# VH-VL binders against Collagen alpha-1(XVI) chain (COL16A1), part 15

Target 1, 182 residues: Collagen alpha-1(XVI) chain (COL16A1), of Homo sapiens (Human) (q07092r50to231)
Amino acid sequence: GFNLIHRLSLMKTSAIKKIRNPKGPLILRLGAAPVTQPTRRVFPRGLPEEFALVLTLLLKKHTHQKTWYLFQVTDANGYPQISLEVNSQERSLELRAQGQDGDFVSCIFPVPQLFDLRWHKLMLSVAGRVASVHVDCSSASSQPLGPRRPMRPVGHVFLGLDAEQGKPVSFDLQQVHIYCDP
Key: E = the ipSAE of ESMFold2; O = the ipSAE of OpenDDE; V2 = 0.75 times the mean of E and O plus 0.25 times the DockQ between their complexes.

## First folded at step 4 (VH-VL)

Design P05 (from B03 with heavy chain T61D T64E; framework fv_becotatug; at its last look DockQ between E and O 0.03; V2 from the best seeds 0.00; counts 0 for: pae E 15.1 > 2, placed apart)
Fold by OpenDDE, look of step 5:
Structure P05 (fold): chain C 182 residues (1-182), chain A 118 residues (1-118), chain B 107 residues (1-107)
Amino acid sequence: as target 1 above (182 residues)
Amino acid sequence: QVQLQESGPGLVKPSETLSLTCTVSGFSLSSYGVHWVRQAPGKGLEWLGVIWSGGSTDYNDPFESRLTISVDTSKNQFSLKLSSVTAADTAVYYCAREWYGDTYFDYWGQGTLVTVSS
Amino acid sequence: EIVLTQSPDFQSVTPKEKVTITCRASQSIGSYIHWYQQKPDQSPKLLIKYASESFSGIPSRFSGSGSGTDFTLTINSLEAEDAATYYCQQSYSWPLTFGQGTKLEIK
């Protein structure tokens, strides 16, 4: 798998505060600076067709009222190839990706449990035409997903990007990984 | 008009470093990446590496330990250095342009033959 | 790496004939395939980008098709000047890779 903490150089970003966690894992406080890297650096060999995105994160109170991209990969022109969008008002996640025909395919997952100002483990699984979300030990929520166009390693990868203003979104992070779906 | 031109010594001894220069004209370095591709005599094309408009590089795995690509913006030149060469490195070396984000090669240099021989 | 396998390796054809060269990718790459023509002692020349888009200045007799893993380059009516080696190249992932080439000779 890919450790995005390293691939996105989060540890090397001075603007990202590193907080010692008495529970063990280091806490990265995002929001002070844009978190982005060229996709070619993050995923030089592309993103697997089937993958799992795993995050341990704590959403902040101010994020509860806006829509933003938790994870996004754009093309060279800045248009989304694949996105995991947080709708704070609806308390849901939306996975959106380019479809085979050039239009977007998407699915929405209600995840109200993420918005309680506590740490949660979020897992997004994309396998074939099914996407699933797990929050902590909750039951999986699965949604159909249309055929996707392969994501090409171009453009940029983003974490915590405001959908409207393009500003960094504040939230705390312990881990972010992408795994190949076994 | 877009042009790329490779230059360098046509003969290199084994274990030495192969050094080539690609001089470009007709386009801005800020908008394009430049790749190095080689072709052994009578063989196919092999991608070596790339330097993007921002100066970042990436190398094909077999060459990662031996290959260095750099840019001199003031001269509109890209360089390739391949260390510890062997006979297997004998090839025509091309530099080729890609539009940033679109990784096809719309313009190529004419290529320069490098022979590794004692 | 993504392996591109072309077929055939060699073909001898008569002028005005239709020729089809295939390129198969080891995995799905969408439309991120490009075709080049290389004549003897010349550098490769871009013919088709993204499977089916003709590059500027390329004769209409050249066309490309395919998606996913199987791609084709078609020369509708061969001209003598089309004698060359043709390569497919994928730009889906790094490292970039080429097919082994298809040498086309014209009788």
Scores: ipSAE 0.012, ipTM 0.587, lowest interface PAE 8.9, mean pLDDT 91
Fold by ESMFold2-Fast, scan of step 4:
Structure P05 (fold): chain C 182 residues (1-182), chain A 118 residues (1-118), chain B 107 residues (1-107)
Amino acid sequence: as target 1 above (182 residues)
Amino acid sequence: QVQLQESGPGLVKPSETLSLTCTVSGFSLSSYGVHWVRQAPGKGLEWLGVIWSGGSTDYNDPFESRLTISVDTSKNQFSLKLSSVTAADTAVYYCAREWYGDTYFDYWGQGTLVTVSS
Amino acid sequence: EIVLTQSPDFQSVTPKEKVTITCRASQSIGSYIHWYQQKPDQSPKLLIKYASESFSGIPSRFSGSGSGTDFTLTINSLEAEDAATYYCQQSYSWPLTFGQGTKLEIK
């Protein structure tokens, strides 16, 4: 595993607010500028077929009206190789990836607990033909996920992107970690 | 044609900063990572670091505290600065490009020898 | 850091001989190995990418093979112009690393 805050240069980006509490964790406030890096820099071989994405986040009130990408990796043509989308109206997460036959494969996870204006730990794991989401101390939710194309170190990684306008989405982060062997 | 050319002083004094420039032509800067690799006389190749589109940099651990790579897109130039040099930094310095999504170096500069001596 | 070990360090060869150079990685790196040729006072030149794919314009006498930890560069029917040092390089993970080099000298 590795710290995605480091790989995406969040600590070195002046447009990202760093809120320091004497007794608490550092808080990063996104939204003032796009969070993006070349895929090759972040994932030297592309995002592996099996991985776990772990983040500690707080969804702010204005995001409750939006559909947006929490995490996305594009291909060389700018189309998503994989995306984790927040659907605020349905209070769900949708994982979507390029399938072997050229169609997208996807699965949906209800996560109403994320929409309470409080900090939560979120884990997405993808292994074999199963994707799972775990929020805080709740039981993991698992969904089948169809066969996918191997991902390549092309395009860009995005964190916090509005699905309609392509504008940065404002939310708060404490941790973002990825494990390449879930 | 694709071309990379290194330039800079051939002599640098111990404790000073060595500064090199790589001038590129024949390709779009949005699609490439530009890497710096060095080679001490009679020795092998050593990777120093890279700069990506958007200005993000990554450095090899031994050099991270002393190395800065930057880009001036208006001049098509990449710069390498290595501070606090010693005789161990005497080497031929190369810049090399990595094509977007491919992980090999397809084109290299001709190299420039930097000697660290008083 | 992934360590690449080449063998041999040095070999003196006659023209038209078949030459084999090996590169061993300290961990599995799939096919993320590339081979470069460096002649005296010249920059490295890419020969083989992704273990076995010839780069454009490279003579057919050069070929590569292997996967995982063990990789081979082969020169069928060596020519005088092939006197050079050959390096393997891994691109599997950061930092990028090179083998120590194999120097070929023509008799």
Scores: ipSAE 0.329, ipTM 0.739, lowest interface PAE 3.4, mean pLDDT 88
Fold by ESMFold2, look of step 5:
Structure P05 (fold): chain C 182 residues (1-182), chain A 118 residues (1-118), chain B 107 residues (1-107)
Amino acid sequence: as target 1 above (182 residues)
Amino acid sequence: QVQLQESGPGLVKPSETLSLTCTVSGFSLSSYGVHWVRQAPGKGLEWLGVIWSGGSTDYNDPFESRLTISVDTSKNQFSLKLSSVTAADTAVYYCAREWYGDTYFDYWGQGTLVTVSS
Amino acid sequence: EIVLTQSPDFQSVTPKEKVTITCRASQSIGSYIHWYQQKPDQSPKLLIKYASESFSGIPSRFSGSGSGTDFTLTINSLEAEDAATYYCQQSYSWPLTFGQGTKLEIK
């Protein structure tokens, strides 16, 4: 698999605080600086059609009415190719991707458990025309997903981006990986 | 007590593969990386690469094509293989522990000398 | 890769003197510098982490300072046992790199 802590240079970014954790992996405190890298450095051949995105994260207090991208890949003009959006008001995740016909395809997963100010492991799995979300090894919540356009390795990858203001969003991270065979 | 100990053959012929093991004890592997660092006689320290207990690795660029680092968590052993060795690979080889992604080396093995000679 | 340049390469020192060793990084690395002592025929020993944090059990005469590109290791009353080679190491960027070393000998 793909270790995005390495591919996004998180250890090499001085503005990201690294907090010792004697009970587990290092804590990376995001939010003070944008987390972004050219897609060519992160995914040279684009994301696989089928993949799993795994994060170990702690969501901090957010105001309701706020939507932000936990993970996003754009094209060279900043137009989204794929995104995983957090809706703090609805306590849900929305997966959006470019469809084969140019419109977005999407699905929504309720995840109220992520908002309890504790550490969680989140897995998004995209396989065929189905997307699934697991939180803390619970049963998958699965949703249909329409046919997608292949991702092109142009543009940028982001972690923690405010959807309206384009500013970094604060949260803590211990793990972020992509696996090619979910 | 935290301990790391390197072992290997000591003498390797040119063009062969150098194989070393690092046996560790006194700490949980799940939270640590093990690095390999070498020191040619009379010279400074050179970082070779790292592996974490989950198996992910990173290698120093000059060694990328020749170096394999691996782990056997059931035996508390980390291994280094360096292929196609030359006299320039003669060095003392160390394994060293990284704590929780704090990339400094708090514990080092005693080191093992590997000589590449025909 | 980040090059660390130490100064001096070698220094002959008198006991009880204050000794400073410098490490210069080829780019800004914040405080992600660590210092090691290596005595002849021994493994390196961690002295200072994150530019200025003393490792457990290290004598108080050893201290570190600096940020950005310029770092120093200070020995504030040299003892004979401090004759060794000293290395700085950065952890800001992969690959990890060491300075070339500074050898201290007793005059």
Scores: ipSAE 0.005, ipTM 0.470, lowest interface PAE 15.1, mean pLDDT 85
ESMFold2 (binder alone), look of step 5: mean pLDDT 92; pTM 0.945

Design P07 (from P01 with heavy chain W99Y Y100E T103S; framework fv_becotatug)
Fold by ESMFold2-Fast, scan of step 4:
Structure P07 (fold): chain C 182 residues (1-182), chain A 118 residues (1-118), chain B 107 residues (1-107)
Amino acid sequence: as target 1 above (182 residues)
Amino acid sequence: QVQLQESGPGLVKPSETLSLTCTVSGFTVSSYGVHWVRQAPGKGLEWLGVIWSGGYTDYNTPFTSRLTISVDTSKNQFSLKLSSVTAADTAVYYCAREYEGDSYFDYWGQGTLVTVSS
Amino acid sequence: EIVLTQSPDFQSVTPKEKVTITCRASQSIGSYIHWYQQKPDQSPKLLIKYASESFSGIPSRFSGSGSGTDFTLTINSLEAEDAATYYCQQSYSWPLTFGQGTKLEIK
């Protein structure tokens, strides 16, 4: 696997607040500036067809009335190749990916536990035709996911983007990793 | 509609810096990846480097210490500087637009021949 | 870096013949291969992207195929205007690299 904090240059971005607790991990507070990099820099061969995305995050109260992308890889025109969207009103995550015929394929995961203003570990796993979400030590929730277009190393990777306005979304992070062995 | 045009001195002396400008029309340079590719006389194509929106650059390994690519958004231009040139740097230099971020090239400038000679 | 080797280097062909140009990668590159045509004293022109996808406006006689390490550009019925040097290019890994070129001359 590899650390997306490094690949997305979060430590080098002065607008991202670094909060250090002597008895805990470094906290990164996003929202003041866009978190984006060209896809070729983050995933030189495109996002793998099978992967696990692991985040340790805290969703703040002001995000609870927004629909926003926690993670997104766009194509060259700015449209999603793949996105993991937070729907705060429904308390759910929607995984959406470009299908073989150009239409999107998607699945929805209820995750009310993420909206308690506390730290959580979130894992999204994509393998074959199944996507799974795992929160903390709970059991994984699995959903079928239709056939997808192969991921291309084009466009941009985004972390924390408002779906309607395209502006940065403020939330806290401790960890972001991609594993190619889900 | 879309045009790229290279300009700069056709003759550069050994050990000096080769400086070229690519002027574009029909699109905004900050919205595309823009690359430099060269071709030595009678030889094939060699990729030199790229600049993307936001000013991020990547350079081909042999050129990392000698090459700088930059963009002037106000003039819709991007520039190549290659330092410490030798006769081996004699080539036609092309600027090229990355097709919608896909790392292949849909529009090319006409090319400009740069000869490195005393 | 990924090395692309084209075959043949040169071919003299008659009009209406079927022509096949091969590009071999030094390692597996999926379908991240693109093909260009360069006529004398002109800039390269994109023909095929991602091994098999025709670029807009390109005549149907041009097609591409292959995956992994072996790729082919086919001209199913050669026309006089197809006299040019053809290059493959990979976008799988940085740095971007080109094949050495295949020159086609019409008899």
Scores: ipSAE 0.007, ipTM 0.487, lowest interface PAE 13.4, mean pLDDT 84

Design P09 (framework fv_becotatug)
Fold by ESMFold2-Fast, scan of step 4:
Structure P09 (fold): chain C 182 residues (1-182), chain A 120 residues (1-120), chain B 107 residues (1-107)
Amino acid sequence: as target 1 above (182 residues)
Amino acid sequence: QVQLQESGPGLVKPSETLSLTCTVSGFTVSSYGVHWVRQAPGKGLEWLGVIWSGGYTDYNTPFTSRLTISVDTSKNQFSLKLSSVTAADTAVYYCAREWYDYGDTYFDYWGQGTLVTVSS
Amino acid sequence: EIVLTQSPDFQSVTPKEKVTITCRASQSIGSYIHWYQQKPDQSPKLLIKYASESFSGIPSRFSGSGSGTDFTLTINSLEAEDAATYYCQQSYSWPLTFGQGTKLEIK
């Protein structure tokens, strides 16, 4: 697996506020600067076709009523190879990836529980032709996902990017990890 | 009509910096990735590096410490600088455009190439 | 890095013959193979992308196939203008790499 806090250099980025909490884990506050790295540094072989993305996060009130990318890997020209988009109005997550025929494939997961201003564990799992989302103690929600092009180590990885303006989105983070064997 | 045209000195002395320019027309430089590829006489093609929209660059491992690729969007020009050259850097140098759709890493259009000989 | 090995290195062929050029990758690369034609003193020209998709304006006699480690470029009825060196290129992993080339000459 990969610890994305290390791979994206979040601990070394001065613009990311580190809130040291004697009653709990270290909190990283994003939003003051873009969180991005070249894909080849984060995933030297590209993001694997099967993976699990695990985050411990808190969505702030400022992100409500916005559409933004929680996680995105672009191609060389800035178009997404894969994206996990937060739709705050619909209280949902949309997974979108490049399909084998060049069209995008996507699936949508309702996640109203993420919009309560509290900490949550979120897992996105992609295996075969199924994507699943698991929040906290809830049962996994599964959706079919069409055949996809293999991910390539090109472009950039982003965390917390506004879909309309391309600006960083403020939210709080404790954990980001990718497992390559979900 | 998409065109790429390399230019620069045909002769460079050992230990000096090789500087080439690729001038493009028929597309916006900020909308495409542009790669540099070289071909030593009688040899195959070797990828050197790329610059993408937004100014991001990547370089092939043997060249990381010597190679700089840049873009001037106002002039529709890409530049390649390779420092500390030796006779092994003698080659035809090409600039090539990456396909815009999905940012796929094949080269749809190439410049004509420019021969650079490294010799005293 | 991914090594691409082409076969044959050289072939002398008769007009109207069917010609097959092979490219073998050192590891599985899905369909991320692209084929180029390079005539003497000219730059390479894209023929086939993603193993089997023809680039715009390329004659229908050119076709590609394969996946994983073994790929082929086929010219169904060779024309005199097809005398050139052909290169495969992978885009599956960085750095981008090319095969050593296959030179076709017309008898």
Scores: ipSAE 0.007, ipTM 0.505, lowest interface PAE 12.5, mean pLDDT 84

Design P10 (framework fv_becotatug)
Fold by ESMFold2-Fast, scan of step 4:
Structure P10 (fold): chain C 182 residues (1-182), chain A 121 residues (1-121), chain B 107 residues (1-107)
Amino acid sequence: as target 1 above (182 residues)
Amino acid sequence: QVQLQESGPGLVKPSETLSLTCTVSGFTVSSYGVHWVRQAPGKGLEWLGVIWSGGYTDYNTPFTSRLTISVDTSKNQFSLKLSSVTAADTAVYYCAREGYWDEGDTYFDYWGQGTLVTVSS
Amino acid sequence: EIVLTQSPDFQSVTPKEKVTITCRASQSIGSYIHWYQQKPDQSPKLLIKYASESFSGIPSRFSGSGSGTDFTLTINSLEAEDAATYYCQQSYSWPLTFGQGTKLEIK
């Protein structure tokens, strides 16, 4: 797989604070400016049809009250090809993707454990017609996911984007990785 | 009790390097980012740059070619070097601590007393 | 960069008067605005963070409000010790920027 910290140039972006915690790894603080790159620079052939997205993250008390995108890849017109949305009111994650028939397909994962102001490891895996979420050492939660339109290397990749106004969302990050090997 | 204190020469000649040190107490430099902010006489505040533990830095665009910020964790000290100074660099220089990493964002909860640096021959 | 414009630049004020200082951002910045007080020959002091959250030890007469592009610092009953220059600062985007300042003088 590959490291999104490198591909999204997080270490070279002045808008991202680099905080070395004496008790742990380097912390990247997002929220001051949009984290985005053209999709073709991050995923030259588009996001793989089957993948696992792994984040080590901390959701702050200053997260937006409505929905926001933790991860999103848009198409050439700015519409999501795929998005992982945080719903702070419901304490859940929603995966949405463009469907083969032109509608969106989606599934929802309750993840109240992410909203405790502590560090967590989050894995989203998508394989065939199933999506799964795994938090820390808990059992994986799996949901059916309808057939998706193939991913394309167009548009932009985003981390931490308000769904309503397109503004950056503040949260802390230690790791972002994509695994795409079988 | 959190304290920050700037020190260094108060007079620097044009074309030379301005060098300042910020000594901190009541916290360790490895736990916080420390920023440098300056204020020309009678003018407003201007952000210069920041350093986090491990030597990671960000600088405001007008200063990227002339500004270096460094940290000495053993002495609880931060240093600022600004090269090729001119009269426009005459200002009070402050070091300031950012809010705690867990709760905060970039607001400055504690400031040093400031040190005036005059660029003059 | 995000430009912050304060108004007024200067105000001469009577003790016990209610004072309002405004800060306008060149683009929407949510609630990522912070307010500082600077007395003559002293360093700035944090008053309000995230538009409306009082920093510890700050007198209750100071309050902040606003979101998006328009923000306000209010002193509900001015004291003589409040003669100072007040600055807003945004943390929404890098580089960090300050407003030009509002100077309050006591009559």
Scores: ipSAE 0.006, ipTM 0.484, lowest interface PAE 14.5, mean pLDDT 84

Design P11 (framework fv_becotatug)
Fold by ESMFold2-Fast, scan of step 4:
Structure P11 (fold): chain C 182 residues (1-182), chain A 120 residues (1-120), chain B 107 residues (1-107)
Amino acid sequence: as target 1 above (182 residues)
Amino acid sequence: QVQLQESGPGLVKPSETLSLTCTVSGFTVSSYGVHWVRQAPGKGLEWLGVIWSGGYTDYNTPFTSRLTISVDTSKNQFSLKLSSVTAADTAVYYCAREYYDWGDTYFDYWGQGTLVTVSS
Amino acid sequence: EIVLTQSPDFQSVTPKEKVTITCRASQSIGSYIHWYQQKPDQSPKLLIKYASESFSGIPSRFSGSGSGTDFTLTINSLEAEDAATYYCQQSYSWPLTFGQGTKLEIK
């Protein structure tokens, strides 16, 4: 795998607050600036067809928006190739991707445990025709996912984007990794 | 058709800022990534940083506090500024184009390089 | 950062010999390795991309192979014009890194 904190230049973005402790985990506080990079910088060949996305995150009370993108890769026209959406009202995650026939394919994961104002480890795994979400070390959910278009190294990667207003969403991060062999 | 050419002062004094320009032709500057790579005399290649078509930059860790890469689309020029130079910054500096279509990070065209000597 | 280690550092070779240069990555990098040739007093030139794909116009005597951590560049029948330093470069993770180089000299 590889570290998205490095590839998205989070350490080099002055508007992202870095909370450091000697020998403790680094905490990145997002929301003051957009987190985005050209896809080809983050995924030179596009996001792999099979992958696992791992985040260590804390969702804040003021992220009670209808829908926002925790992670998204767009195409050259700005439309999502793939997105992982947070639905704060339903306390769920929705994975959505461009399907082979041009329609989107999607699946929904209930994750009420993420909305307790505490740190959690979240894993999204996509392999074959199954997507799975694992929160912490004690829960997992799997859903069928239809056939998808190959990912392309075009457009932009976003982390923490409000779906309605296009504004940065405030939340805290310790870790963001992609693994190509989930 | 594609050409990159570096230019700048051949001699820079310690503690000053090194400024180099890469002039390009044969492609649209807003459509490609351009990287800077240097090579100390008799040594290997060292990646410095990049600027992509969206104005996004990335810099190698040892240079993050000293390095600025920018682009002037009206002049078809990329610029590199490296502050607080020392004798260790003596090198040939290259600009190199990232292959744009399919967005990979290999370098298909390189400039000829420009030698910069840092001495008092 | 990913460290690339090349071997040998230097080799003196006779024309028409088969030459193999190796590049070892400190972690698995798939096929995200690229090879460059740098002749004396010239800029580097791309030879092989993605471990095994020849760049346009490159002579067929140059080939690449490998995946994961171990990669090789092979020159099947060395020509005098191949006297140069060869570098591997990874694009799997940032920052981009190069191997230390392998210098080939003709006897």
Scores: ipSAE 0.005, ipTM 0.476, lowest interface PAE 14.2, mean pLDDT 84

Design P12 (framework fv_becotatug)
Fold by ESMFold2-Fast, scan of step 4:
Structure P12 (fold): chain C 182 residues (1-182), chain A 119 residues (1-119), chain B 107 residues (1-107)
Amino acid sequence: as target 1 above (182 residues)
Amino acid sequence: QVQLQESGPGLVKPSETLSLTCTVSGFTVSSYGVHWVRQAPGKGLEWLGVIWSGGYTDYNTPFTSRLTISVDTSKNQFSLKLSSVTAADTAVYYCAREWDYGDTYFDYWGQGTLVTVSS
Amino acid sequence: EIVLTQSPDFQSVTPKEKVTITCRASQSIGSYIHWYQQKPDQSPKLLIKYASESFSGIPSRFSGSGSGTDFTLTINSLEAEDAATYYCQQSYSWPLTFGQGTKLEIK
């Protein structure tokens, strides 16, 4: 795997606040500037068909009224190749990806535990025809996921993007890693 | 020895479909994306589109409605079809490869084939 | 889309002269710029990749530099065989784009 904090240049972005905690890990506070890079810089070969995305995050109170993309990779025309959307009203995550037949394939994971204003470790794994979400030390929630188009190194990667307006969403991060062998 | 070679009719009538093939040798096609680039006489290079090793395609916006790129892996041949052609589509057409495993440049190009759109 | 602007469009040069070609991007593209040489009636040939890395077999007189928005291709001692049109190309963002080209003619 690799560290998306480095690939997305989060440490080099002055608008991202770096909060040093003497008793804990570094906290990155997003929302003041867009977190985006061309896909070619983050995934030169495209996002692998099978992967695990691991985040340690805290969802702030003002995000609880929004629908937004926690993670998204677009295609050449700006449509999502894959997205992980936070639905604050339903307290769920939706994984959506381009299907082989041109329609999107998706699955929804209830995650009410993420909306408690506390730190959580979130893992999304995609392997074969199954996607799974694991929060903290709880049991994994698995959903079937239809056949998908291979990811291509086109478009842009986004982290923390408002689904309606395309504006940055404020939330806190400690860790963002991707593993290409889940 | 890596080779890419374009072929197809040198003359196409306006409103018809321009059809070209790119035959490759010296490398495994499943490890490379193959791009199509054209050059109008006396003008610069214009990127048209690509077919990725998985068979999926991406096209430059002006060509999305007219362009189809496909591959026949058993023949090591890539095809380009451009519909509803006009005189503005007169150009030398090139195929070029990009390595799947990390590179973003075109290391080898075909010789190019001139297509004239004329009645 | 990212627009690449080259300068000069055309230059007539003498052998052994040092030549510099510039390429300016409409936005920052890191080092994701590549340079190609195209001789008359021939296909483009890769010279320099990722702004400054020479492709295999390219003569040492060719070098590239730059980062962000401003890039240069330098031929430190021009030879007759270098009469060609030179193109920059960005791979930072989709769609892929080329500069308009710089034509070098030998006097």
Scores: ipSAE 0.006, ipTM 0.529, lowest interface PAE 12.8, mean pLDDT 86

